# VHH binders against F-box protein At3g56470: the designs that were tried, part 37

Target 1, 367 residues: F-box protein At3g56470, of Arabidopsis thaliana (Mouse-ear cress) (q9lxz3)
Amino acid sequence: MVTRRRSKKKKKTKRKKQSSKEKEKYQTFINLPCDLLQLVISRLPLKDNIRASAVCKTWHEACVSLRVIHTSPWLIYFSKTDDSYELYDPSMQKNCNLHFPELSGFRVCYSKDGWLLMYNPNSYQLLFFNPFTRDCVPMPTLWMAYDQRMAFSCAPTSTSCLLFTVTSVTWNYITIKTYFANAKEWKTSVFKNRLQRNFNTFEQIVFSNGVFYCLTNTGCLALFDPSLNYWNVLPGRPPKRPGSNGCFMTEHQGEIFLIYMYRHMNPTVLKLDLTSFEWAERKTLGGLTIYASALSSESRAEQQKQSGIWNCLCLSVFHGFKRTCIYYKVDEESEVCFKWKKQNPYENIWIMPPLNLIDLPLFDHRI
Key: E = the ipSAE of ESMFold2; O = the ipSAE of OpenDDE; V2 = 0.75 times the mean of E and O plus 0.25 times the DockQ between their complexes.

## First folded at step 19 (VHH; framework vhh_7z1x_3)

Design p1 (from r5 with S104R; at its last look DockQ between E and O 0.02; V2 from the best seeds 0.00; counts 0 for: pae O 11.0 > 2, SAP .688 > .668, placed apart)
Fold by OpenDDE, look of step 19:
Structure p1 (fold): chain B 367 residues (1-367), chain A 124 residues (1-124)
Amino acid sequence: as target 1 above (367 residues)
Amino acid sequence: QVQLVETGGGLVQPGGSLRLSCTASGFTFSSYDMNWVRQAPGKGLEWLSDISGSSSYIYYADSVKGRFTISRDNAKNTLYLQMNSLQPDDTAVYFCARVDLSGRYFQAPTFDIWGQGTQVTVSS
């Protein structure tokens, strides 16, 4: 009776623990498109920008490129008598004297993107001038009235540069002239005048998102779309009629601001609602600094610059009976008058210096 | 010689009516927009009405809307202003003016030719 011991081989089923190494696809932000990276970094405060610059070489380059020292606008003063110009950096309190004999008889009409629009009333010559490079871009001649306002869309080095002016305002008609870069002639457009019949003149013109915004002395806002050859008067009016002695309009990142000051009053800041086309008073600039003169306006969203010029209005204005430049803190409702050498709103022009100031022969490093 | 001559002014009682005329000479009348403007004693110029060369466009100031009517006869080179329901506040010198549409001027208003004016007095 041979008891066959059936050795039950316990098959140890080694459960292979499939360690699902979830390869956490560490989405390394290392491969962000440069544009997206720049967009993200552009939203970082400087402190965080500096931190971000330590992440990798690509981030470093992007951070440094965006550390574009938003150079504060400079003031250019021009003499009516001796063809001399003075550049003043309010942030650094530095002056540079310039002499441009080639601009003899010319006056400034507008400033934007580091360029001056210059006009000679005797020869009817119009040209772009870069005071930093001394580059000149001539345009077809145009007769202009002294008080006629002009604006351009961008630097004349761009093929998209467009000049705009209203050459005539009658009871029934408005005549507009535009000039595209490298065009042979001015384009003339005539529209029905839909403005109020109260002797409207245009005082401020700014370009934003393909459209010229034109402010009248009565506070009416009109727009001209060159692409559509369309002119319209907007229904909205500022709550208070802007005075002729201190009205500035500026554009910042698609937003339109109106600054007006009466002789004895603090500046008021209005922002245009682009949906309703109504003006709303702003009690804060939200970190924005606005530099404005009669013929130019610049704006900067500056983070903590050591210069103390932050979240304020820098205005060349008539204050009472005096022509002066003022520094006004909107949030604090405080005004500081700076003693600038030339305090004529029509003789002081805000201009953006080039980013690479080092190459400007203008800074006699010898002092 | 380019000229505008206003006529038809005078003394009228409140509630009365007057018709002003402006005769143009020396230019192609039908090619120009024409306007009526007035100046009351001690006051500035007040725009009242304009009419396009073809009479297709007519505008009125709120102060005279419904009371005044502008018209023109291009064959006669004459601009008209019918004034009804006149009030003492309508007392003024009334001018006809031509608008320059040449684009030569950046000025509002851009009137290049004016008449000498005609006196309208509204008094009881």
Scores: ipSAE 0.000, ipTM 0.256, lowest interface PAE 11.0, mean pLDDT 81
Fold by ESMFold2, look of step 19:
Structure p1 (fold): chain B 367 residues (1-367), chain A 124 residues (1-124)
Amino acid sequence: as target 1 above (367 residues)
Amino acid sequence: QVQLVETGGGLVQPGGSLRLSCTASGFTFSSYDMNWVRQAPGKGLEWLSDISGSSSYIYYADSVKGRFTISRDNAKNTLYLQMNSLQPDDTAVYFCARVDLSGRYFQAPTFDIWGQGTQVTVSS
């Protein structure tokens, strides 16, 4: 009967860290009263609000305070051909384009708490990047294979931030690398494989209740507990029908969900019973909204509708050869596909905007 | 002995029509999504159309939408492409291809079995 108490501590630490994300980089004072500055900023489109927040501390504080009107995850598209980035808010069906030339040569690995983890495969550089504040936190270098997944436990501004990846899977052994804040170098740990099928790779990773849950391409779910330096594989497999063309994994308040996609059948949603480790299909989301992409997921729970997107799956998928975003209501078995601009990104990922982002809709009605 | 064999290519004048067939053998045809792909002289491959195993889902490239129609007859293990309003730019070798169901999750589909192709030439 082992008790995992680290989740409650991490949630408390996460709240403390989020309150300390104010930028103090700029000391330039702008000669405008705060109320007048806020009026001007409230009329800016999102991309101009983000650009303006890099001007000075006073502008940063005003821009950030005016961003928090609602907190829905956004989808970022990464261009194959230049340094352009497109942000999409599905709840408001709005998008904007941004440029981050400092990320040239980097690919995205994971997102959580409003941060992207970025990797340059030529230089082996790792860094955290916040697209809303433009804060950048470099990490020690690490070589990674092209299909190797990496995840982190919380924002890099926390002293509890832990990076995790599986670097090698052999017939007998699994090799894991972790990096804890302020460490000198990466820690390597080796465990017996314990997977029931050869040639496993890891497709989905979420952090919940102090542990990393890792789903393999063969449907096995493994756990890594960093506080115990413990690795194990759950028995059995989640039920899935033949013809699955993708899966997503997400966490909500300690609960683990899988979503199996089928090319031409309705998706199925499964919930893990953390006591029995059995999977049960969900016929309704009960007010939960899940936002999932290949590399990350986000979730929201509301007792009643507060936005345009509620009680559904918001998924980044392929229809044929075109990447798209769909919204699927499980209890109605209905699907809406949103057409995007004719971009063919190398990747997209969900990201949660800062908790104090205020007012995206006002930028569209400026006079 | 998995095979795809295309037939029905030939010479046609601009504005004309042609119907391609692709006969499958050695696998359960109805279990696979099937595609048409073409290669114009001196150019790369161009994806044209996708049809699901049951024909319930059909997709077209913008370049052929409204002019080409994909269909299948699972009882005859045959895939079809009806091509109308043909133009000289449609001149190419046309391939049928089987979608690889074992590809990575969230990656674009790949093709594991190809036919040898059939030549379509549109000129006067």
Scores: ipSAE 0.000, ipTM 0.309, lowest interface PAE 10.1, mean pLDDT 75
ESMFold2 (binder alone), look of step 19: mean pLDDT 85; pTM 0.862

Design p2 (from r5 with S102R; at its last look DockQ between E and O 0.09; V2 from the best seeds 0.00; counts 0 for: pae E 8.7 > 2, SAP .734 > .668, placed apart)
Fold by OpenDDE, look of step 19:
Structure p2 (fold): chain B 367 residues (1-367), chain A 124 residues (1-124)
Amino acid sequence: as target 1 above (367 residues)
Amino acid sequence: QVQLVETGGGLVQPGGSLRLSCTASGFTFSSYDMNWVRQAPGKGLEWLSDISGSSSYIYYADSVKGRFTISRDNAKNTLYLQMNSLQPDDTAVYFCARVDLRGSYFQAPTFDIWGQGTQVTVSS
């Protein structure tokens, strides 16, 4: 009776713990396209920019490149008599004298992106002029009234540069002219006049997101979309008497601001609601500094510059019957008047200096 | 003819009061903003007050705020300036002026029609 001991071989089923190494695809932001990285970093406050610069070499380079000391706008003063120009940096209180005999007989029409739009009323010549490089870009001739406003969308070095002006306002029609960079001719568009029939002139023109915004002396806002060849008068009006107040219009990152100042009154800041197209009063600039003159406006979100000029309005305005330049702190409701060399609103233009000022022979380092 | 005529000026003692009037003719008075401006001897023009056509908007210079009151009667085509607590420094020729609706925000003067002015003298 041979008791066959059936050795039950316990098959130890080694459960291979498939350690699902979930390769957490650490989406390393290391490989962000430079443009996107710059866009993200541009939204960071300086403190966070500095922190971000410690992340990696690419981030460091991007952060440093964006630490571009947003140079505050300069003032350019020009003489009608001797073709002399003076550049003034309010932040540094530095002056530079320039002479441009090539601009004899020209007047400034508009300033943006470091360029001046210049017009000669005797020859009807228009040109872009860069006072820092002395570059000139001529355009087709155009007759302009003295009070006719012009604006352009960006630097003329861009193929996307577009000039805009309203050449005629009649009872029934508005005539607009546009000029694209390198075009042979002005494009003329005619629209039905839907403005109120009370002596409407255009006082301020700004470009934002493909659209020209045009403010009349009566406070009406119109828009022109060149891409659509579309003109419209917006229903919104400033809450206060637009026709009696000095006004400046500026664009910042797609937002439209209107600054009203009436004689000795404190400036009022309005922001356009782009949905309702209504103006709303703002009691704060949110860290924005706005530089405005009759023919130019610049805005900077200045982080903590030691200069104490932040979150303020820098305006060329009338005090009574006299034109002056003021700094107004919106949050503090405080005004400081500065004596400027020239107070003519048409002779004081805000202009953005180039980023690389080091190469500009303009600063006589001798003083 | 478009015209503005100021009246009501005179001699007053310090602390006294005067009421100036400006009568408009030749235009639709209610359609225009009206202003008071003064010129003291040897000084430039000083803006004092503005009132809109509908009287909805009124502005004062700091120098006269709380002492002067601008008003208008459109039915009478008349602008008023009530001046209280007058001081020697208020001695001037006072003008009423119409705002030029065609004017630019960046142009001075912004008035197209002026009165001849009325003399106000504040003296003890």
Scores: ipSAE 0.099, ipTM 0.540, lowest interface PAE 2.7, mean pLDDT 82
Fold by ESMFold2, look of step 19:
Structure p2 (fold): chain B 367 residues (1-367), chain A 124 residues (1-124)
Amino acid sequence: as target 1 above (367 residues)
Amino acid sequence: QVQLVETGGGLVQPGGSLRLSCTASGFTFSSYDMNWVRQAPGKGLEWLSDISGSSSYIYYADSVKGRFTISRDNAKNTLYLQMNSLQPDDTAVYFCARVDLRGSYFQAPTFDIWGQGTQVTVSS
């Protein structure tokens, strides 16, 4: 009886002591000074940030606010055969593989505001797709040539969303098709062709300040102003022609940038003067990071160096049959490679993930 | 005349080693990325390795990584492939190929000049 009492009291005391010690440690960890908590959270990968946000209200608020500072564009790779898609975050070097059966037979045309514009060349179907929410917005059908580019002005959830493509170019005329949200059909507009030199295709299309800027494979820059229903060829020429190694155009806060890539040579970065339409070479990105892909590009004004991706030109390229993500520092005339090894996916594009990933179906699936 | 000529193939036992050479002529060798590609009997082409003109960037297919080493000597206009730990499934014709400089970084490379190939046979 005495032995049983001692054993039960010791076990009860040890259990209470252990429970109290664990509660004390948990409360101490939760009550870290704000600056220390922010430092810890800023170093977490996205998946661990989401897990940490469930700890308590204080951690939730810190984790959510710091997600914005670490949000970077992701690369999305498209399989041609099995409707699988790979999203890659190069800042965290994380992959997410998804299957989108609703996109069977579609190819990507453009990316902006977290949305993809997708086209099925067999059915002539056109739709917007958000890979983070899986929302799908069908558009009226349209026949497009394989090398024909199409772009849009903003998310399809906006009544201001406008789709734009050049459907034909003859010696005398250019035919443009546009589709405005809530319209029943495509609008066709025909303009005099003001191009003075022969060209094969429009290589890049960017929407900025209410107009579409269109770069040809020969370096001519044209614009279409949908509010004026106006087409013109701008007088300036970039000092270097777009070439076989790569040519990218992007917009940031109303400014237009053009990048020429050469294998094993420094990229040339040019900025368009919107009053003279002359191109000026830039020797610095001034804190701007450009995420370039062939169909559309993203940009971000990086304010911190914590991810190692700031003030650089970021690209997905092939070396042999391996792809890499190159981060070229224009100011330093060097590159930084973040590599992953995925064989033979085709077609890729940068896309911005939403700021609040907690509510997304993407994280209800395998990561 | 632009040419690539491979040498160094032959018969080896499993676990053995071979060093292939590819001598280039008729172009500025150091300006081009160079690749090794092989074709096993009755199979399609398999890419093996890529080396940049300055040798600053080197890449391998997963099937040969850790066993094969690509290198070049720009003074001798020669590309090399050191093959170690050879197994019977490495039996193939091995080609050196020059990467077409007109190709985009955003698509798989194309090759504008090929060697005639050298046979490697691994058997006990």
Scores: ipSAE 0.013, ipTM 0.421, lowest interface PAE 8.7, mean pLDDT 75
ESMFold2 (binder alone), look of step 19: mean pLDDT 86; pTM 0.869

Design p3 (from k1 with S102K; at its last look DockQ between E and O 0.05; V2 from the best seeds 0.00; counts 0 for: pae E 6.7 > 2, SAP .679 > .668, placed apart)
Fold by OpenDDE, look of step 19:
Structure p3 (fold): chain B 367 residues (1-367), chain A 124 residues (1-124)
Amino acid sequence: as target 1 above (367 residues)
Amino acid sequence: QVQLVETGGGLVQPGGSLRLSCTASGFTFSSYDMNWVRQAPGKGLEWLSDIYGSSSYTYYADSVKGRFTISRDNAKNTLYLQMNSLQPDDTAVYFCARVDLKGSYFQAPTFDIWGQGTQVTVSS
């Protein structure tokens, strides 16, 4: 009786553990489109922006590009007594005191792109000065009248920098002087005077797209094209005569704006039509903030909402008899006046701080 | 010693007038902007008017505009406040105050020297 040992073949059911390695597609935020990355980084506080900049090269570039903190323009006050100047950030309400003995006897003529054009009436010296770096760029001497306006096209570090001024207005002729960066001498051009026979002084000069725009106290607009050596007086006038309280002209991305106050009235904003060369009143700034003084103007489209200073006019003006800085919301027709000490609105200069403020030893971080 | 002394306060009927004086000593009066401030009973300080040291510019609070006139005589080191059409609500201690030259140019003016004040009472 041959007991057939039934060999129970244990079917080892190899459970193929399909380890579904769900490749967690670690969506590496490394491949975010630059626009999206910038959008995300734009919402980060500066501290976090700095942290984010350490992540990778792309993030670093995005963070740095956004650290282009559309820095609001600062104000400069030059003391008449001790060659000191005060820098003030209205957005942060911070001030810094500096001393520039090298600027003794100099006055500000114009401000643009973080540079001051300085003039010494005793020595007839002209120089560019950067108050943040203390860099000086000397220019050939020029005699200037006290009320003579000057402007320049861009920072003197650019080879394209051009200075412009009207040195003489006679009954028959206008004399213009220009200085190109690294030139040895001033270029003089003479044109026929086509201005109205009234005593016209130039009050505001701005540069835009290769052209100097010159506004007279009577509201006449003249153009000078340095490339063509061409001078023209435009027929268009603002609908209202600029009042004595303030007249400011500014350029933003090729657009020209005129801001003026008439007596105790709210500021009026005009935009120049570059086709017809007519002024049109604007009831909105379209998100633009304009900082303006007699010798300087700055504009910003993107301001940090946090400062509450957006879509408004920041003007150093006489409000009535008050020397003050006003913030005027064009859309709301609302005004906030800042009372400062003995302020001459014509002596207030707007200046753009450098983007890398962190490197400026000026802010005693001890507060 | 730097000092401001107010005088001219008193009792006046509604509709009446008073002239306050503030005499300065111990500093160059013409170099300072001067102010009038008042404090009514149980109320805080109220700025009324200022006058610049080097200019004839004057400013007034809306509450006193058209009724009060600030002036100064630098030769006499004296600040004045002519008050007309006085009302019971004008009852207060009136102070003259000097603007502090120290501090940021871009800040609101502060006062570093004050007088002792003079009482003005407007009552029927």
Scores: ipSAE 0.245, ipTM 0.568, lowest interface PAE 1.5, mean pLDDT 83
Fold by ESMFold2, look of step 19:
Structure p3 (fold): chain B 367 residues (1-367), chain A 124 residues (1-124)
Amino acid sequence: as target 1 above (367 residues)
Amino acid sequence: QVQLVETGGGLVQPGGSLRLSCTASGFTFSSYDMNWVRQAPGKGLEWLSDIYGSSSYTYYADSVKGRFTISRDNAKNTLYLQMNSLQPDDTAVYFCARVDLKGSYFQAPTFDIWGQGTQVTVSS
């Protein structure tokens, strides 16, 4: 895809000499009320949405906004036997197989904003990988324990990107390492351990509203505010304590959710009250769809009530010794399983594709 | 007191069928996911199938999908494995196993209770 969008831009420039009748007709169409414009754009397939976004700034903003509504997360599967990975779009049931040998020996740590944070435990190398553009952004090395979690705040292309991890917990101290974009090295911060019991790990980390929320394996919730270099333990506890890898914490538009997947219970969703720090069970997702796996989550609000990926938990789970993907309807307590060719317990990860899928060379690229 | 007992193993010809049973006692059977696992001579354990406590969902390894059927009768505390189109490669000791409730669906299962196993031999 080398084709420039020259014709649309040149047509706007060339129309400075339009007749008054043609200008009135063109101006009337381009100046539709916002709700009518959104209705028209919502009926376009993706390629026509992209074309329409070149009409003017108003259309561009509307088209981009509606693309986000119709874009669903994809699954990534990293092969165990070669250096390939598969991208799979469950909503369109389409896949793409790709090779990237430079990731040999790397593990996924976290996924956000279309990027994966990758770690090589032998070399202590960290890098960001975008599986859609195939861009890599290397980071300073850091030793991490096998069970250590790391998170980042936003895409590494942003000057606001911040990496965060808890490197140790002792009786007296908690040690946090952060890395801010373009810094020379990791920043180490040490805080008094305010947890009532010694905890081995902070197992779940999300970034929301400028701060990191951290959940321990015993259900304690802590907050780290990087702008203030401030750490505190919050008072709330979930009504059922999380076990090892039996839960997942995620964020949507400033709201924080905890998902339990223990074998003695149906999948359960809790929402954090940000004023009381108490957790409350949700019996419905209210149109929200949450895509979760052990290493990542994504969320989308869908307007189509009859889609197979609306108002549900989309989970990458073990059924026996086979990892599979399910759609779980919390309000119906029902599960729909789908078929996928390849599965790996630790590399089946949700990630958001970019809005301009047609412009990506990824699916035409051969390596 | 917690016990799983397999029955129904034996010698069958290739292409034959066999039905294994696993009777549970000493625990609330319907609260647990149950699995079938086999061990062929000289090989490690091979997971075959999973069934939820509600009986609503079943899952199979690719090696047996379409030939084996897992089921359960929660009123009789009994787990079943119907094996059709048996081949010599299906020769193994077959175990029923109870999935440990301490785990999660985000992790591979662990089994806290096993049956004694029953031998299935497929020979011509």
Scores: ipSAE 0.026, ipTM 0.551, lowest interface PAE 6.7, mean pLDDT 75
ESMFold2 (binder alone), look of step 19: mean pLDDT 85; pTM 0.864

